# VHH binders against UDP-N-acetylenolpyruvoylglucosamine reductase (murB): the designs that were tried, part 25

Target 1, 297 residues: UDP-N-acetylenolpyruvoylglucosamine reductase (murB), of Aquifex aeolicus (o66805)
Amino acid sequence: MLFLKNVPLQNLTTIKIGGRVSFYAEPSDLKEISLCIDFSKSRDIPLFVLGNGSNTIFGDVRGLVVNLKNLKGFKVKEIKGKFFVEAFSGTPLKDLIRFSVKENVKSFYKLLGFPASVGGAVSMNAGAFGVEISDFLKEVYFVDWEGKLQKAKRDELNFSYRKSPFPKLGIVFKVVFEFERSKENILPKYEKIRRIRKEKQPINLPTSGSTFKNPEGNFAGKLLEKAGLKGFRLKNVGFSEKHANFLVNYGGGTFSEVVDLINIAKERVYENFGIVLEEEVKLIESSGSDGWKVLGA
Short names: E, the ipSAE of ESMFold2; O, the ipSAE of OpenDDE; V2, 0.75 times the mean of E and O plus 0.25 times the DockQ between their complexes.

## First folded at step 16 (VHH; framework vhh_brivekimig_d4)

Design w1 (from s5 with A61E; at its last look DockQ between E and O 0.91; V2 from the best seeds 0.00; counts 0 for: pae E 2.1 > 2)
Fold by OpenDDE, look of step 16:
Structure w1 (fold): chain B 297 residues (1-297), chain A 119 residues (1-119)
Amino acid sequence: as target 1 above (297 residues)
Amino acid sequence: EVQLVESGGGVVQPGGSLRLSCAASGFTFSKYGMSWVRQAPGKGPEWVSSISGSGGKTEYEDSVKGRFTISRDNSKNTLYLQMNSLRPEDTALYYCARDEGYVYGPDYSSQGTLVTVSS
């Protein structure tokens, strides 16, 4: 494994925005993950774990970005009508979605809108249409910040709305999902959700998914729309005309533009409704809480 | 400030030879191991060769063993890579890197030196 220097980050995120990171690595096994941890510690720099980059926007980053894309693949065991799926952290979630649809698995198909890796989805506790990724978790294998492989059961881990114990506990290495086969054909439901997403979300443009979390009792998208931010654009970045809670890169967007838009949105929503919006996307620019500074955290 | 500047790249036919140089400044050159790394078009970077600070120990990736020779002149703060029997698959941007207890890939703040092997 090589430690790359001054790597551009824009192509590593779905929104295609990013500056440069000091160091970058793509570990292929546990040993190399540990090496990355040691590297960061020895240099006293933060470490950021990157999945598919679907929920992250980068500025210039002074630290180590660890991409787990080489840790991919999953195994399936069927026992008494249940599927136990062991998946590496870098496995695209879409691969598991495809499996779940093929096998008529209950509910998991609802996560089709997340272009994340398994590890990424777990780290953000991805959720949609009444389900969260953590609902399907049986076990999580992770590398702690001492570089040791750990195992935790789902009931030992604290998940909540868009909150995960990772990466605070460490780096997700692999997980075990427990799936149940549906008694009903899920294909119609799957297709319905697919259609809804296509209609309501800017799926053909570079985006980072939902910008803000939904406040209790509200929807961020609705609040943003009411505040006049739907379609609002600042230079090369703007809130989507399809969904006010999606930032879109219209080409050449910058981290600065994103930050400005987010601040404008937060201010307007607060002024109009007295609600403090919280970012769902990760804005990574420097060291801070949990190893990285995230705006709004 | 640590600076590494690669040179010596060019276009050669298969079977040809090139000698790359890396001029180092901003640090005590002889105290650090040095490495050559390369990145072919459309591929990830790969380690090519390393040499210890004193020059007493050298290492090579399997694909270049017997063809490439890494060397250094500490009096000139220069790292070298003699490349013989070049093959099309050797086509890449070549970078030099200073070893600091880890193996470093390309520094993308540098342009490297381009080696093109083609008929």
Scores: ipSAE 0.597, ipTM 0.842, lowest interface PAE 0.8, mean pLDDT 93
Fold by ESMFold2, look of step 16:
Structure w1 (fold): chain B 297 residues (1-297), chain A 119 residues (1-119)
Amino acid sequence: as target 1 above (297 residues)
Amino acid sequence: EVQLVESGGGVVQPGGSLRLSCAASGFTFSKYGMSWVRQAPGKGPEWVSSISGSGGKTEYEDSVKGRFTISRDNSKNTLYLQMNSLRPEDTALYYCARDEGYVYGPDYSSQGTLVTVSS
């Protein structure tokens, strides 16, 4: 495994916006993950875990980006009518969705359309249509920040709306999901949700998904729309015409443009409704010192 | 302030030879091992060769062993790669890297030096 230097990040995220990171590595096993942790500690630099980059927007970063793309694949065992699916962290979530639809698994299909890795989905507790990925977890295998492999059962882990104990506890290595077959045919519901996702989300433009968390009792997209921000464009970035809560890159968008647009949105929603929006996307930038400048979750 | 500047690349026919140089500044050169790494067009980076700070230990990737020789001149702060019996698959952008206890790939702030092996 190589530690690459001064790596441009724009093509490593779904929004296609990013500066350069000091160091970058793509570990393929536990030893290499441990080496990445040792590297980060020995150089006294932060470590950022990257899956498919579907929820992260980078500026220039002093640190180590660890991309888990080489840790992929899953295996299935069926025990007493339940499926136990053991998936590596870098596995595309869509592969598990495909499996779940093929086997008529209840509920999991509702998570379709996240362009995330399994590890990324677990680390943000990805959720849609009344379910969250933590609803299906049995166990998580992770490498703690001392470089040691750990196992935690679901009931030892605290998840909540868009909150996960990862990566605070460590780097997710693989997870075990528990699935149950549905008594009814789920295919019609799956197809309906797929159509809803396609119609309401900006699949044609680079994005990092939902920009803001939904406030209690409200929807961020509706608040943004009522504030006049649906389709609002600031230079090369903007909020989508399809769904205001999706910040999109029209080509050549910059991190500073994203920050400015997010601040405009927060200010307008607060002025019109008295509501403080909270980012769902992760905004990552180093200021060129040993300190961090992080603008969101 | 650390700078590594690669040079000596060019176009050469299969079976030919080239010598690459890496001029180092901004650090005590003799205290660090050094490596050559390369990246062929459209491919991932790969390690080529390494040399200890004193020059007493060298290592080579299997496909270049016997054809390439890594060396250094600590009085001139310069790393070298003598490349003999060049093959079309040696075509790549070549970078030098400072060994800091880890295997480094390219520094993408550097331009490297291009080696093209073609008939």
Scores: ipSAE 0.415, ipTM 0.769, lowest interface PAE 2.1, mean pLDDT 88
ESMFold2 (binder alone), look of step 16: mean pLDDT 81; pTM 0.815

Design w2 (from s5 with A61V; at its last look DockQ between E and O 0.50; V2 from the best seeds 0.00; counts 0 for: pae E 13.4 > 2)
Fold by ESMFold2, look of step 16:
Structure w2 (fold): chain B 297 residues (1-297), chain A 119 residues (1-119)
Amino acid sequence: as target 1 above (297 residues)
Amino acid sequence: EVQLVESGGGVVQPGGSLRLSCAASGFTFSKYGMSWVRQAPGKGPEWVSSISGSGGKTEYVDSVKGRFTISRDNSKNTLYLQMNSLRPEDTALYYCARDEGYVYGPDYSSQGTLVTVSS
């Protein structure tokens, strides 16, 4: 493993917006993850855990970005009609979706279309169409902030809507999912959801996915649309014409423009509805703080 | 101020050779190990090779072993990378870096030297 200095983050995210980070590493095993933690602590600099960068927008970061992309793969064990799937944190979620469709697995296919890694999806408790990834979770293996491997069962972990105990507890290393085969053929339902996501997602422009969490009893996309923000553009960034809750990069967008656009949206939604929107995307910027902490918690 | 200036890149056909140079100044060159790092279009940086301060120990990424040779001339404060049997996948912007313990990598404000392998 190599620790790289002064690395641009733009091409490490799906939105293609990013400043530079002081240090960058791509660990491939437990020992290298522990080395990354030691590196960050010994230099008293913040650490941010990165998967596919599908939910993160970076400014300049004085710290260490740890990219888990080299922790890939999954294995499957079938016991009495149930699948136990052990997946490394950096595995693309789409690989598990493909497996689940092939094996007619109940419900998991509803998470199609997230360009996230498994670890990223668990760390945000990714959810769609009435399911959340934590609904399928049996146990998590993670490296705590002392650098030690830990194991926690699902019932020892508190997940809620778009909330996860990770990375607060540590760096997700691998997870075990429990899947059940459906009695009904899921393929028609899978194809319907696939068409809905293709129609509603801004597939021609870089994005970080949903910008805001859905507030209690409402939908962020609906509130944004009613506030006149569907298709609203601020310089090189804007909210999608296909789905108002998707912030998109028209090319050359900056972190500052993203922050300004988000603030405009929060202000208008509050003025129109009295609702304070909460961000789902992770906005990461550090103005040179070198104190130990975990960014993106 | 530490300065590293890369040169020697160019366009070659597959199977060709190039020799990269890295001129160092602003520090005692012989006291530091040195590395070559490359970045292919649209990819992240990749470590290529390292050499100790004395030149006695070298290391290579598997994909270049037997084809690339790192060397240094401490009397000239210069690091070299001899690249033989070049392949299209070696196409990248090449940077040199001073080894600073666990910290390696180009200063992305430096120009690097571009190597293009195509027919």
Scores: ipSAE 0.000, ipTM 0.332, lowest interface PAE 13.4, mean pLDDT 85
Fold by OpenDDE, look of step 16:
Structure w2 (fold): chain B 297 residues (1-297), chain A 119 residues (1-119)
Amino acid sequence: as target 1 above (297 residues)
Amino acid sequence: EVQLVESGGGVVQPGGSLRLSCAASGFTFSKYGMSWVRQAPGKGPEWVSSISGSGGKTEYVDSVKGRFTISRDNSKNTLYLQMNSLRPEDTALYYCARDEGYVYGPDYSSQGTLVTVSS
């Protein structure tokens, strides 16, 4: 494994925005993950785990970005009508979605709109249409920050709305999902959700998913729209005309533009409704008290 | 400030030879191991060769063994890579890197030196 220096980050995110990171690595096994941890510690720099970059926007980053894309693949065991799926962290979530649809698995298809990796989805506790990725978890294997492989059961891990114990506990290595086959054909429901997402979300433009979390009892997209931010553009970045909670890069967008837009949005929503919006997207710029300076939650 | 400047790249036919150089400054050259790494178009970077600070130990990726020779002149603060029997698959940007307990890939703040092997 090589540690690359001064790597541009824009192509590593779905929104195609990013500066440069000091160091970059793509570990292929547990040993190399541990090496990354040691590297970070030895240089006293923060470490950021990158999945498919679907929920992250980068500025210039002083630290180590670890991409787990080489840790991919999943195995399936069927026992008494249940599927136990062991998947590596870097496995595209879409691959598991495809499997779940093919096997008529209950509910998991609802996560089809997340272009994330398994590890990424787990780390953000990705959710949609009443389900969260953590609902399907049986156990998680992760490398702790001492470089040791650990195992935790789902009931030992604290998940909540768009919150995960990772990466605080460590780096997700692989997970085990437990799926149940549906008694009804899920294809019509799957197609319906697919259609809805296509109609309501800017799927053909570079985006980073939902910008803000939904406040309790409300929807961020609706609040943003009411605040006049739907379609609002600042230079090369703007809130989508299709969905006010999606930032879109219209070409050449910058991290600073994103930050400015987010601040404008937060201010307007607060002024109009008295609601404090919390970011769902991760804004990664520099080291902070928790290892990385993340603007928002 | 640590500086590494690669040179010596060019276009050669298969079976040809090139000699790459890396001029180092900003540190005590002889105290550090040095490496050559390369990145082919559309591919990830790969390690090519390493040499110890004294020059007493050398290592190579299997695909270049017997064809490439890494060397250094500590009096000139220069790292070399003699490349013989070049193949199309050797086409890449070549970078030199200073070893600091880890194997470093390309520094994308540098331009590297381009080696093109084509008929």
Scores: ipSAE 0.493, ipTM 0.802, lowest interface PAE 0.9, mean pLDDT 93
ESMFold2 (binder alone), look of step 16: mean pLDDT 82; pTM 0.829

Design w3 (from s5 with A97V; at its last look DockQ between E and O 0.95; V2 from the best seeds 0.58)
Fold by ESMFold2, look of step 16:
Structure w3 (fold): chain B 297 residues (1-297), chain A 119 residues (1-119)
Amino acid sequence: as target 1 above (297 residues)
Amino acid sequence: EVQLVESGGGVVQPGGSLRLSCAASGFTFSKYGMSWVRQAPGKGPEWVSSISGSGGKTEYADSVKGRFTISRDNSKNTLYLQMNSLRPEDTALYYCVRDEGYVYGPDYSSQGTLVTVSS
């Protein structure tokens, strides 16, 4: 494994916006993950875990980006009508969705359309249509911030709406899911949800998915639309004409433009409705040694 | 400020030879091991060769053993890579890096030096 220097991040994210990071590595096993943690500590720089880059927008970063893309694949064991699926953190979530639809698995198909890795989905507790990924989780194997492999059962972990104990506890390495076969054919329900998500997703422009969390009792997309922000453009970035909660890159968008656009949205929604929007997207930037944050905080 | 500047790349035919140079400044050159790494088009970077600070120990990737020779001149703060019997698979952008206890890859703020082996 090599530690690359001054790596451009824009092509490592789905929104195609990013500055440069000081160091970058792609570990393939536990030993190499531990080496990344040691590297970060020995240089007193933060470590950022990257999956598919589907929920992150970078500025310039002084630190180490650890891309888990080489940690992928899953194994299935069927025991007494249940599936136990052991998946590496870098596995695309869509691969597990495809398995679950093929095997008529109950409920899991509702998570279709997240362009995340398994580890990324667990780290944000990805959820849609009344289910969350933590509902299917049996246990998580993670590397703690001392570089040691740990295992936690689902009942030892606290998840809530868009909240996960990761990465605070460590870097998700591998997870075990428990799936049940449905007694009813799930394919019609899967196809209905697939159509709904496809209709709402921007087709032609890079995005990081939903920009804001849904406030309690409300929907961020509707609030943004009522505030006149559907299709609103600020230089090279804007909110999608298809779904107001999707911030899109028109080409050449910058981190500063994203921050400005998000601040405009927060101000208008607060002025019109008294609601403080919270980002779902992760905005990562540092400048100089004093601008970075401690890992696992 | 540590600076490493690669040179000596070019276009050669299979079986040909090239010598790469790496000019070092901003640190005590003789105190550090040095390495060459390369990145072929469309592929990830790979380690090629390393040399100790004194020049007394060298290591080579299996793919280049017997064909490439790493050397250094500590009085000139210069690292070299003599590449003989070049093959098309040696086509890559070559970078020199300073050994700091970890295996570094390319610094993407640097240009490197391009070696193209083709008919």
Scores: ipSAE 0.473, ipTM 0.783, lowest interface PAE 1.6, mean pLDDT 89
Fold by OpenDDE, look of step 16:
Structure w3 (fold): chain B 297 residues (1-297), chain A 119 residues (1-119)
Amino acid sequence: as target 1 above (297 residues)
Amino acid sequence: EVQLVESGGGVVQPGGSLRLSCAASGFTFSKYGMSWVRQAPGKGPEWVSSISGSGGKTEYADSVKGRFTISRDNSKNTLYLQMNSLRPEDTALYYCVRDEGYVYGPDYSSQGTLVTVSS
């Protein structure tokens, strides 16, 4: 494993926005993950774990970005009508979705709209249509910040709406999912959700998913739309015309433009409705109290 | 300020030879191990060779063993890579890197030196 220097980050995110990071690495095993941790500590710089970059927007980052894309693959065991799926953190979630659809697994197909890795999805507790990734978790293997492999059961981990104990506890290495086969054919439901997402979300443009979390009892997209932000554009970045809670890069978008748009949105929604929007997307530009300065939750 | 400047790249036919140089400044050259890394178009970077500060120890990737020779002249603050029996698969940007307890890949703030092996 090599530690790369001054790596451009724009191509590592789905929205294709990013500055440069001081150091970058792609570990392929536990040993190399530990090496990354040691590297970060020895230089007293923060470490950011990157999945598929579907929920992250970068500025210039002083630190180490660790990409787990080389940790990929999953194994399946079927026991008494249940599937136990062991998947590495870097495994594309779409691969598991494909499996779940093929095997007529209950509910997991609802996560089809997340172009994330397994680790990324777990770290954000990805959810849609009444389910969350953590609903399917049996156990999580993770490397703690001392560089040791740890194991925790789902019931030992605190997940909530778009909140995960990771990466605070460490770096997700692999997870075990427990799936149940549906009694009914899930294909029609899967196709329906696929169609809805295609119609309502800007899937053909560079985006970072939902920009804001849904406030309790409300939808961020609706609030943004009512505040006149649907289709609102600032230079090369804007809120989608299809979905007001999606930022779109129209080409050459910058981190600063994203930040400005987010601030404008937060201000307008607060002025109009008295609601404080919280970011779902991760804005990463420098070190903060938790190792990285993240604008938003 | 630490500076590393690569040179010596060019276009050669298969079986040809090139000699790369890296001029180092801004630090005590002899105190640091040095490495060559390369990145081929569309591929990730790979380690090529390393040499200790004194020059007494050298290491090579399997892909270049027997063909490449790393050396250094501490009096000139220069790292070298003699490349013989070049192959098309050796085509890449070559970077000089200073070892600091870890194996570093390319510094993308530098341009490297381009080696193209083609018939």
Scores: ipSAE 0.434, ipTM 0.774, lowest interface PAE 1.1, mean pLDDT 92
ESMFold2 (binder alone), look of step 16: mean pLDDT 82; pTM 0.825

Design w4 (from s5 with V103T; at its last look DockQ between E and O 0.83; V2 from the best seeds 0.00; counts 0 for: pae E 9.3 > 2)
Fold by ESMFold2, look of step 16:
Structure w4 (fold): chain B 297 residues (1-297), chain A 119 residues (1-119)
Amino acid sequence: as target 1 above (297 residues)
Amino acid sequence: EVQLVESGGGVVQPGGSLRLSCAASGFTFSKYGMSWVRQAPGKGPEWVSSISGSGGKTEYADSVKGRFTISRDNSKNTLYLQMNSLRPEDTALYYCARDEGYTYGPDYSSQGTLVTVSS
């Protein structure tokens, strides 16, 4: 494993916006994950755990970014019509979606369209169309912040809407899912949701997905649209014309522009509706002056 | 200020040879192991070879073993990589790194040295 220096982060995210990080590593096993933890702690610098960068927008990071992309693959066992799927954290979620559609698995296909890794999806409790990734979890293997492998069953973990105990508890190493085969052919429902997702995605522009969480009793996209922000552009960033809650990069967008745009949106929605929007995207930067900590936790 | 400057890259035919150099300054060169790391177009960094501070211990990636030779001249503060029997898959940016118990990969503030093997 290598510790890269002064790595530009924009190409490590789906939105293609980012500063530089002091150190960057791509661990391939438990020992290398532990080495990354030791590295950041010994230098007293912050650590951020990165998957596909599908929910993250970076400024400059004086610290260590740990990318789990080399921890990938999954194994399946079928017992009495149930599938038990053990997936490494860096496995693309789309690979599990493909498996689930092929095997006519109940419900999991509703999570299609997240360009996330398994670990990233678990760390945000990714959800769509009435299901969340935590609905399918049996257990999580993670490396705690002392570098030790731990195992937690689903019922020992507290998930809620867009909230996960990870990375606070540690670095997700692998996950066991429990899937059930559907009695009905899921392909028509899968294709309907696929069309809905395609219709609502930006016009081939880089994005980090949904910008804001839905407030209770409301939808962030509708509030943004009613506030005149659907398609609103600030220099090289803006909200999508297809879905107001998708912040997009028109090319050359900067972290500062993203922060300004988000603040404009929060102010306008508050003035129009009295509602305080909360970001779903992770805005990550660090001067490093606070010492070791887990960014985005 | 630790400084490492790579040189010696170029365009060669398959089967050809190149010798890369890494000029080191700003630290006691002989007290540190050194490594070569490469990054092919569109790929992540790949460790190539390492050498101990004294030069007495060397290690090679399986992909280059028998074709590449790492060496150092501690009197000149210079690390070398002799590359023989070059193949198109050896095409990459090559970087040197100081070993501190782990191998640093490319420092994106440095340029590296480009090796292109094509016919």
Scores: ipSAE 0.012, ipTM 0.416, lowest interface PAE 9.3, mean pLDDT 89
Fold by OpenDDE, look of step 16:
Structure w4 (fold): chain B 297 residues (1-297), chain A 119 residues (1-119)
Amino acid sequence: as target 1 above (297 residues)
Amino acid sequence: EVQLVESGGGVVQPGGSLRLSCAASGFTFSKYGMSWVRQAPGKGPEWVSSISGSGGKTEYADSVKGRFTISRDNSKNTLYLQMNSLRPEDTALYYCARDEGYTYGPDYSSQGTLVTVSS
């Protein structure tokens, strides 16, 4: 494994926005993950774990970005109508979605709109249409910040709405999902959700998914729309005309533009409705005591 | 400020030879191991060769063993890579890197030196 220096980050995110990071690595096994941790510690620099970059926007980062894309693949065991799927953290979630649809698995297909890795999805507790990825988790194997492989059961881990114990506990290495086969054919439901997403979301443009979390009892997209932010553009970045809670890069967008848009949105929604929006996307730039400056939760 | 500047790249036919150079400044050259890494178009970077600070120990990737020779002149603060029997698969941007306790890949703040092996 090589530690790359001054790596451009824009192509590592789905929104195609990013500055440069000091160091970048792509570990292929546990030993290399541990090496990354040691590297970070030895230099006293923060470490950021990157999945498919579907929920992250970068500025310039003074630290180490660890991409787990080389940790990919999953195994399936079927026992009494249940599927136990062991998947590495770098596995594209879409691969598991395809599997779940093929095997008529209950509910998991609802996560089809997340272009994330398994680890990324777990770290953000990705959810849609009444389900969260943590609903399907049986076990999580992770490398703690001491470089040791740990195992935790789902019931030992605290997940909540768009909140995960990772990466606080460490780096997700692999997970075990428990799937149940549906008694009904899920294909029509899957196709319906696919259609809805296609119609309502800017799927053909560079985006980072939902910008804000849904406030309790509300939808961020609706609030943003009511606040006049649907289609609102600042230079090369704007809120989508299709969905007000999606930032779109129209080409050459910058981290600064994103931050400005987010601040404008937060201010307008607060002024109009008295609601404080919280970011769902991760805004990553150099920071102080905590290593990474993450704007939002 | 640590500076590494690669040179010596060019276009050669298969079976040809090139010698790359890396001029180092901003640090005590002889105290550090040095490495060559390369990145082919559309591929990830790969380690090519390393040499200890004194030059007494050298290592090579299997793909270049017997064909490439790493050397250094500490009096000139220069790292070298003699490349013989070049193959099309050797086509890449070549970077030099200072050993800081880890194996470092390319520094994308530099341009490297381009080696093209083609008929």
Scores: ipSAE 0.462, ipTM 0.790, lowest interface PAE 1.0, mean pLDDT 93
ESMFold2 (binder alone), look of step 16: mean pLDDT 81; pTM 0.818

